VH-VL binders against q9nrl2r1430to1533. Designs and how they scored, part 251

Target 1, 104 residues: q9nrl2r1430to1533
Amino acid sequence: GGVHELSAFEQLVVELVRHDDSWPFLKLVSKIQVPDYYDIIKKPIALNIIREKVNKCEYKLASEFIDDIELMFSNCFEYNPRNTSEAKAGTRLQAFFHIQAQKL
Below, E stands for the ipSAE of ESMFold2; O stands for the ipSAE of OpenDDE; V2 stands for 0.75 times the mean of E and O plus 0.25 times the DockQ between their complexes.

## First folded at step 18 (VH-VL)

Design aa10 (framework fv_iluzanebart; at its last look DockQ between E and O 0.54; V2 from the best seeds 0.73)
Fold by ESMFold2, look of step 18:
Structure aa10 (fold): chain C 104 residues (1-104), chain A 124 residues (1-124), chain B 107 residues (1-107)
Amino acid sequence: as target 1 above (104 residues)
Amino acid sequence: EVQLVQSGAEVKKPGESLKISCKGSGYTFEDHWIGWVRQMPGKGLEWMGMIYPGDSDTWYSPSFQGQVTISADKSISTAYLQWSSLKASDTAMYFCARQTFDFKEGYYEYFDYWGQGTLVTVSS
Amino acid sequence: EIVMTQSPATLSVSPGERATLSCRASQSVSSYLAWFQQKPGQAPRLLIYDASTRATGIPARFSGSGSGTEFTLTISSLQPEDFAVYYCQQYDNWPYTFGQGTKVDIK
């Protein structure tokens, strides 16, 4: 993508991080606090990693950026039962993301 | 360019309080753990603890739990290490370091940049 | 916590010669192993992470190898600026721990 797409990715990540429901997604899940997480989730990812990839221009296509964001939510729903605070936060943040991503 | 700039050397008496700082620049400060490392005179390196400035999540090595306070103010891109009552055994060099990511398969996390160090001398 | 043991404590090597430094972990740390160089009065400098990946700007004479519990740092042709203390450090699990260091001296 061009310079406009890179600015859009940056702006969207900022909006996601600022959202009240970002708390499960800010950084990678701790192996100490959640010992079995990495037995279940094989492609971990978080907003801080996605922002670093944006800052270093690692995304060449909008689809690559969207795929990482959707992977983040998919991991959340795979690991967490739907009734958990984490899954509920993921549902709300994903809905917000879909609205904002239509502008890309 | 990533930089970590620490506050200057300190000469203190036992029982005094102290707060030293580590200011980050050239990157998104809130997205990277900042750790603190002690090096006593003539000795090796030891991790004291680390903080995620984005949410203030803080971890201490067991031998430093309750001995120091680690904090951050992301609005000014600064992490802190603080003693409420210094001991002579706190005499050491203190470094801050930031954690980053390699985008290879597995997203390897590692500490890449270090502050210049802050020498703290505690003597009567 | 995971104990890191380095050997030898001091290594005497002539400029232009090969230096081999060892680091052993008390339990597997997979490949989550870094090597640092430290000169007197300076901060540690990252040389190697992920057991074998050179950090940006590190000369090719530095190489790392190993996995699990046993790791090696090799300096293939020592330069005058390489005489320093070298630390290995695991970052597999908290708390992160350093080895006690290997001092590389001029022979």
Scores: ipSAE 0.699, ipTM 0.904, lowest interface PAE 1.3, mean pLDDT 92
Fold by OpenDDE, look of step 18:
Structure aa10 (fold): chain C 104 residues (1-104), chain A 124 residues (1-124), chain B 107 residues (1-107)
Amino acid sequence: as target 1 above (104 residues)
Amino acid sequence: EVQLVQSGAEVKKPGESLKISCKGSGYTFEDHWIGWVRQMPGKGLEWMGMIYPGDSDTWYSPSFQGQVTISADKSISTAYLQWSSLKASDTAMYFCARQTFDFKEGYYEYFDYWGQGTLVTVSS
Amino acid sequence: EIVMTQSPATLSVSPGERATLSCRASQSVSSYLAWFQQKPGQAPRLLIYDASTRATGIPARFSGSGSGTEFTLTISSLQPEDFAVYYCQQYDNWPYTFGQGTKVDIK
């Protein structure tokens, strides 16, 4: 394949994915493993989805990209109690994101 | 262009080990489930299992649980299917396939791209 | 697991005629149903997904319908290249499962 520089969105997604606390967000929650998830979360999203949207140039504004990332975290906090590993990971990853997002 | 390219045909004896591969290209490999499907000679298709290369989460069909091992190396965009000890009954064509997702609605969907298949022949 | 049952096992049709293939699920799979075509020595080719949506590049003569437990693949006018085995597959519940296939051959 060709070599090109990653966009700011692409780079940020790579950093999020590689983060130690990305594990709850790498892929969509399985309704098989979590039967009630989609009864509660109406706008499911994950880093693989967000990366695909970036790759397809679906984000015209930085605010749109940020909104999806924030949605991802809000979904996590809506479904997972504060003391869960998922919520704790989400808290740390979101903090990381907020720092990195300043570059956008 | 999305492609899945599988390793070549294998001729083995019972008791031997085997590891076949499926290499993806044209997309972000770690972001899509990769499934394995068996097709015995003259028979239908059977789901064996699938793996998410991004975190190596792996699901097996009950019939194949403990019979094979599915793995992936996302650094080289490759998924694997392996046997520790082949049986004659493992003779079959094996396909890998990529699962797509609806990035607007946020749901996993159908398997849209398939490898060309790897023929495994096990005989004494 | 969800059992997918296709009928008939073999369908003999003349070129130009309509072919109707059935697929039944042992329990509802909503619309998470795909149809595949497979020719000898080839990998399955996706025809229909989400029960009724044609995959890219699939001719309009192929159509899918149904939801829940009953599904149908229709080939409005069979072409010579359409003689093959057709499989339905549910992707609603794990393990994902295929029907046993319907062979469409020339009458």
Scores: ipSAE 0.884, ipTM 0.945, lowest interface PAE 0.5, mean pLDDT 95
ESMFold2 (binder alone), look of step 18: mean pLDDT 91; pTM 0.933

Design aa11 (framework fv_iluzanebart; at its last look DockQ between E and O 0.67; V2 from the best seeds 0.77)
Fold by OpenDDE, look of step 18:
Structure aa11 (fold): chain C 104 residues (1-104), chain A 124 residues (1-124), chain B 107 residues (1-107)
Amino acid sequence: as target 1 above (104 residues)
Amino acid sequence: EVQLVQSGAEVKKPGESLKISCKGSGYTFEDHWIGWVRQMPGKGLEWMGMIYPGDSDTWYSPSFQGQVTISADKSISTAYLQWSSLKASDTAMYFCARQTFDYESGYYEYFDYWGQGTLVTVSS
Amino acid sequence: EIVMTQSPATLSVSPGERATLSCRASQSVSSYLAWFQQKPGQAPRLLIYDASTRATGIPARFSGSGSGTEFTLTISSLQPEDFAVYYCQQYDNWPYTFGQGTKVDIK
C-alpha cells in the first residue's frame, strides 16, 4: 500500500477501533452466533464496514459518516438491553465519538 | 491491489512443529476474516478455520478443532496456521483466503482473494 | 455441517460445447453459494458468488443459477483454458464446506 495522510474520517475510525469499548463494533454480528440478530436489525453496520466506506470515499458529507456511526450505536441499543456489556460499551464509545466528531 | 502472499514450501518430519504464514496487503488487514483451506494431494478443498485479525476471533471446522492453531498479527498484516506435532497425513497444500463483505447489505460474503498456497510435506 | 455434493465427478466436453455442472446442498444455503475454478498447481479462482453473480474479470460464458439446495454452473462454450476442476462452496453456515469437485476434461 501507499503512504498517505489520514483524512479526518480515517483518523476518527482509527481512534474508535482502538478504543477499549470498540469490541462490540469491530465487525458485523454473526448470524450463527446470534440467530435472531438480523430479524431485528435491518441495517447492520460495524466499524470495519464504515472504514471500508471511508477508504472508498463513499462519504461525501460529514453528516453521512456521522449517520452511519450513529446507526451503529442505534443498532446496538436496539438489540442489547441496557444492562449488557455491549450496551454499556456502546454508551461509552458513543460519548467518545460525540466529542471527537466535533472536530469534523 | 489486494494480495495474499504465503510462506514457502515446507519439508518436515513427523513430530515436528510448523507455523506457516499468510500476509495480506492492499487492504485493511484487520477488517476481513482470513480463512485457511487444506487440499491433500489429489483431493478436494477443506475449510480448516478462519480468524478475524481485528480481535482474533477464531472459528475452527470441527474436523480441525484441536488439530491446528490459527492466529494473526494485525500489526504486520499476517495470519498463521500452525501445528504442534505434524503427522504424515498433514501433507497437503494449504491456502489462505480473504472473506469480503457487502457494506450495502451488511453481510459477510464470499472469499474473494486467495494466497498462492503453501505446500507442506511431512515424511520420515 | 452442510454437505455439498457435485455432479458429475468428471465431465468430458468438446471445445465449443456447453458444460453444465451441478451442486446440491444437504440443506438450504439460500444464495450463499460460490463457484471456484482450480487448475493444477494453482489456487482456486473465484468464478461466481451469491449463486449467480460473476466475479470481476470472469468471462460471460460462465454463469451460475439456483438457490436453496440446487445450483448449476454453466459454461456456454467451453474454451481450452476452461478445462479444470470446479468446486462449489457454501458460506451460509459454519463450517463452510466445499463440494468434492467436478473435473471438466476434454472429450
Scores: ipSAE 0.881, ipTM 0.944, lowest interface PAE 0.5, mean pLDDT 95
Fold by ESMFold2, look of step 18:
Structure aa11 (fold): chain C 104 residues (1-104), chain A 124 residues (1-124), chain B 107 residues (1-107)
Amino acid sequence: as target 1 above (104 residues)
Amino acid sequence: EVQLVQSGAEVKKPGESLKISCKGSGYTFEDHWIGWVRQMPGKGLEWMGMIYPGDSDTWYSPSFQGQVTISADKSISTAYLQWSSLKASDTAMYFCARQTFDYESGYYEYFDYWGQGTLVTVSS
Amino acid sequence: EIVMTQSPATLSVSPGERATLSCRASQSVSSYLAWFQQKPGQAPRLLIYDASTRATGIPARFSGSGSGTEFTLTISSLQPEDFAVYYCQQYDNWPYTFGQGTKVDIK
């Protein structure tokens, strides 16, 4: 990816972090607070990690960036029952992401 | 370049309040845990607590719970450690430290960047 | 709270010799174990994380091993600049805890 794509990734992550439904995704789930999480989720990811990867220019293609964002949501839906606040927030934030990602 | 710069040395009397600071630069401040470590004169290292500035999630080691307040102001990239009433036994060096990501293992609470330390001396 | 016990308290070695430092946890910490070096008047410096992974810029003479409750830091050929106090720290569970330190004296 070029300089324009990296700026777009950065901007999209900022918008995701600012969204009201970002709270389950700001940082990795605590193994202490959720003891079984890492037994179930094998590729954990969160918005702070994605932002760091953008800042370090680790995404070479837009598909790699999109894959990490979608992984974040799929982890949420895999771990959390559908009626939980976490899963509902994930559904709303993912819908927001799909709308904003059309700018890529 | 990631840097943590702490406020200068303090000489205080018992009963006085104190707030020391740790300013982060060269990274996205709100995205990394900041912890505080005490080192009493001639002694080892002791975790006091940590804060995630992005949402103010704050954890204290049990021996420091209720003894200090850890806070952060992400708008100025600064974490704080404060006492409402100092004791002579609070005389120590205090370090702040920033967590680094290990996104391969999903565990990122090891600390790789350290401030220079703030010496706090509390004496009559 | 997980208690970390280091031994020996002091280790005297000559430059060029191998130094071996031990760290024991009161319960399993898996591989969530770090080693720090602290020189007089300085902040701690990260050497090893994840029990055996060298931090960026750490010379190859430093190596870590172990898992569970028993961990070792080895300095394969001690250099004059390696005199310091060495701390292990677990980050498997809160609160994070340090060992009491091993002082390496270089003759």
Scores: ipSAE 0.729, ipTM 0.902, lowest interface PAE 1.1, mean pLDDT 92
ESMFold2 (binder alone), look of step 18: mean pLDDT 92; pTM 0.938

Design aa12 (framework fv_iluzanebart; at its last look DockQ between E and O 0.60; V2 from the best seeds 0.76)
Fold by OpenDDE, look of step 18:
Structure aa12 (fold): chain C 104 residues (1-104), chain A 124 residues (1-124), chain B 107 residues (1-107)
Amino acid sequence: as target 1 above (104 residues)
Amino acid sequence: EVQLVQSGAEVKKPGESLKISCKGSGYTFEDHWIGWVRQMPGKGLEWMGMIYPGDSDTWYSPSFQGQVTISADKSISTAYLQWSSLKASDTAMYFCARQTFDYKEGYYEYFDYWGQGTLVTVSS
Amino acid sequence: EIVMTQSPATLSVSPGERATLSCRASQSVSSYLAWFQQKPGQAPRLLIYDASTRATGIPARFSGSGSGTEFTLTISSLQPEDFAVYYCQQYDNWPYTFGQGTKVDIK
């Protein structure tokens, strides 16, 4: 395949995915494993979804990309109590994101 | 173009081990579940299990739990199905398939692309 | 697991005629139902997903309907290339499950 430089959004998603605290966010929550998840979270999103949107050039503004990332974290904190591993991971990953997002 | 390309036909004896592969291309491999489906000769389709290459989360159908191992190597966009000890009854066609998702609504959906199948023949 | 039951097992139809295939789920699968066509020596080909949406490249003569537990695949005018085995499959609940298939052959 052809070689090209990743866009800023693509690069940031790669960095988020590779981060140690990305595990709660790599894919959509399974309704089988978490039956009540979608009763609570009405706008589900995950890094695989966000990456797909990036790949399809769905984000015209950096703010739109940031909004989806923040939604992802918001969903995590809405569903998971503060003392859970998911919420703690989310807190760290969000902090990382906020630093990286300054480059956008 | 999305493609799933499976490894070639296998002829084995009972008791032998086997690992077949499914390589994805044309998309971000680690972001989609990959499923395995068995089709015994002249029979219907059976879901065996699926794996999410991004974190190796793996689900098995109850009938196949402990019977096979599903794995993936996202660095080479490849999913695997393996047996530690084949039985004659494992003779079948095996398909891999990619699950898509609705990126606007946030749902996992149907299996939209399929490999060409790998024929496994086990006989003494 | 959710049991998918297709009927009839075999459907003999003449070219140009309408074919109606049924698929029943043992419990509701909402609209998470797909139809596949399979010809000898080939992989299944996706025809319909979400119960009623045609996959890309699928001719308009194929249509799906239904929700919950009852689903139907209709081929409005059977073409020679349509003689095959058809499977329904639910992807609402794990383990995902297929119907046993309906063979559409020439009358």
Scores: ipSAE 0.889, ipTM 0.946, lowest interface PAE 0.5, mean pLDDT 96
Fold by ESMFold2, look of step 18:
Structure aa12 (fold): chain C 104 residues (1-104), chain A 124 residues (1-124), chain B 107 residues (1-107)
Amino acid sequence: as target 1 above (104 residues)
Amino acid sequence: EVQLVQSGAEVKKPGESLKISCKGSGYTFEDHWIGWVRQMPGKGLEWMGMIYPGDSDTWYSPSFQGQVTISADKSISTAYLQWSSLKASDTAMYFCARQTFDYKEGYYEYFDYWGQGTLVTVSS
Amino acid sequence: EIVMTQSPATLSVSPGERATLSCRASQSVSSYLAWFQQKPGQAPRLLIYDASTRATGIPARFSGSGSGTEFTLTISSLQPEDFAVYYCQQYDNWPYTFGQGTKVDIK
């Protein structure tokens, strides 16, 4: 149950962080570097926050964990035009996530 | 328990190099910015810079740009502050601090845990 | 660089009394302001972030208020352990900057 699910969440986050295309998602977007980001994105999330939530056992259901990961990608696609390096990285990492998430 | 443990006090001469360390434990080291703060004797606090160990993204305060090097080795959960050539004016207490985040009410990043400090004395 | 100015430099207060410390920013920092306490020979300790949110484990006698350029730290009933130097710090823009500190002494 709950303990096995949290171990799987930990493993999945590790795999995402290790992926070459994780660079836009490792930490929250800096309001200093990207001043308008938080005018557009109202539910910011990143892999470091997701890992913190896993470590603190804040995910009760696998769907809650998956929702945060998908929110992370959705934010990327909402803020970044399709032709940007960020959006392309997001597309590739999301595809990788879908493959790994089948193991949940 | 989150802990930042810094390397011991240093007594140096002008012109010598120095690398001091800050080892983090009790949390995922690579997921949190580590900042360095100088406190000159009898003076206040000054941010020197910060590093995100997960990707080595590094920011320097302008007065410290080119004067020090901030680095991290996430494989041993350690951040570093380094001088290539110390000056007498580098005599100070140096603190490392961990940034954390509050994500429940919006975006807030703030420094919550501090190392014990490393006293560096540079005298002829 | 955003200059943070604290006043007074030293505040003499009797135990059990109220202390009010001021912090002024040279330009708006919105609510991106923290307060730290530092006792002799110790590292700074976070008291308040986001201008008014108490950090975990900080007693309710500490409260922060303000936004924009004007901020206050209030200690509603000073205890023996509260005699220290207090720093405000903005984190709205890089570099982050501290005020020069207010020393709270026993009267």
Scores: ipSAE 0.738, ipTM 0.913, lowest interface PAE 1.2, mean pLDDT 93
ESMFold2 (binder alone), look of step 18: mean pLDDT 92; pTM 0.939

Design aa13 (framework fv_iluzanebart; at its last look DockQ between E and O 0.70; V2 from the best seeds 0.72)
Fold by ESMFold2, look of step 18:
Structure aa13 (fold): chain C 104 residues (1-104), chain A 124 residues (1-124), chain B 107 residues (1-107)
Amino acid sequence: as target 1 above (104 residues)
Amino acid sequence: EVQLVQSGAEVKKPGESLKISCKGSGYTFEDHWIGWVRQMPGKGLEWMGMIYPGDSDTWYSPSFQGQVTISADKSISTAYLQWSSLKASDTAMYFCARQTFDFKSGYYEYFDYWGQGTLVTVSS
Amino acid sequence: EIVMTQSPATLSVSPGERATLSCRASQSVSSYLAWFQQKPGQAPRLLIYDASTRATGIPARFSGSGSGTEFTLTISSLQPEDFAVYYCQQYDDWPYTFGQGTKVDIK
């Protein structure tokens, strides 16, 4: 990917962070507040980490970027039952992401 | 280049209020925890608390809970430490510090960038 | 609150010699341990995190080891700029806590 692809990743992450349903995904889940989280989720990730990886040009392929965002949603659905506020927010944000990903 | 620049030294009397600042630059300010560390004269280091500017999630060490206020204004990339009524025992050096990420190890719970410190002197 | 105990309080070492600093936690902190260096009038500087990983720009003469409750910082071939106070810090549980420090003096 070129300069335009990297700016597209940046723009998409900004849109995800601004979305009303981003609140479960802004930062990593605290192992102190949620002690069992890291017993269940072995590949943790969050929007702040994804944005840092974009800023540092860590993504060499669009598929790597998409994989991290989908991992973020997959973690949410694995840890949280379907009826939780977290899982509902994840469903809505993932739908928004799929719409915006057409720009990649 | 990541930098944390703190406000200047303060000389105060007991009972006065004070708000000191820590301005971050060279990174996405709202995406990183900022913590405050006290060092009393001739003593070691103590975590006071930390804040995540992106959502204002704020944690206090028990000995500082109710003694200070930690806040942030992400629109100007600045974190604050505030006293409503200073005591002589608040005389110390105060550092701010920023959390960093290590993508290889998956350990993100450490602080690596520090401000230069703010000396607060409280004497009658 | 997890108490971090450092030993010795002061370590007198000649330039070019090895310094070995110990840090003990009151309960297991797994590998969530960092080492900091602080020189007079300066902010702390991160040396080691994750018990054994050197931070960016830290010379290879600094190495960390240990897990659980016992940790060691080793400085091989001590340089003049290494005379400072060294702190260990756990970040396994809140509040994060520092050890009381080990001062490394020139002998």
Scores: ipSAE 0.713, ipTM 0.900, lowest interface PAE 1.2, mean pLDDT 92
Fold by OpenDDE, look of step 19:
Structure aa13 (fold): chain C 104 residues (1-104), chain A 124 residues (1-124), chain B 107 residues (1-107)
Amino acid sequence: as target 1 above (104 residues)
Amino acid sequence: EVQLVQSGAEVKKPGESLKISCKGSGYTFEDHWIGWVRQMPGKGLEWMGMIYPGDSDTWYSPSFQGQVTISADKSISTAYLQWSSLKASDTAMYFCARQTFDFKSGYYEYFDYWGQGTLVTVSS
Amino acid sequence: EIVMTQSPATLSVSPGERATLSCRASQSVSSYLAWFQQKPGQAPRLLIYDASTRATGIPARFSGSGSGTEFTLTISSLQPEDFAVYYCQQYDDWPYTFGQGTKVDIK
């Protein structure tokens, strides 16, 4: 894609990426680092993938975009125990997302 | 259009330091791994390592661990490969390449775009 | 690391003939296998990914097959511009590794 005015989805993704708690979500989990991840998580997703889908206009409805974001968090909470840094970061980022999503 | 443009050819002496660059354009630079590949004269291709500019996560091939440093500046969509002290054996062509991913399946995949290469010649 | 072995080292083929290149992995790489073409002084060009999918802009005469440890690149009818070195590469495990290459030259 080229440089253009950010849509609401694009802007939200940018804000999510820039958030301090985005680090578990910036990219897909490495199966090398986490060998069992993809045995558990069947629909992997991350912010880079979501951004690409936005850039390619894959989301026709806001609900589709929201579903992917929620899936991202769901995956995190499914794989990571609640006391992990990843889960804690996810909890905070999800709360942030829910606030921002009100603007959609 | 996705492009990777690498810095120009280098002629160096043993012991000198060197930093070569790979600038990406036409895509969101921070969202794709950038890899470096060495090709010694008349030889095959060797993966050296890769970096994710979004968080600077970096992977090295064991044979290149500690031999080079891979870095990135996402603010200018540029990845780097550097040596603190060049050897004659570092003479080679160096390529950078972008890794793509399938946003439908959610997996990292192949390296789809490549830089034009940077020739590094190290000789006394 | 996963060792990729290509055969033959050199394949001499006449224009218009079929070229068959082999790539073997020391362990299964599933379908995470790519084929590249490289001409002198140029960067590698992606031909096939996921073992059997042609990259964008790649002519139909190029095809890939295989899974696990055995892979094949086929050029159905060799064109003059196809004389080059071909590499297979696995991206199933780190470090990613290339085969040593097969040179396709004129018979």
Scores: ipSAE 0.877, ipTM 0.944, lowest interface PAE 0.5, mean pLDDT 95
ESMFold2 (binder alone), look of step 18: mean pLDDT 91; pTM 0.930
OpenDDE, look of step 18: ipSAE 0.875; ipTM 0.944
ESMFold2, look of step 19: ipSAE 0.587; ipTM 0.879
ESMFold2 (binder alone), look of step 19: mean pLDDT 92; pTM 0.939

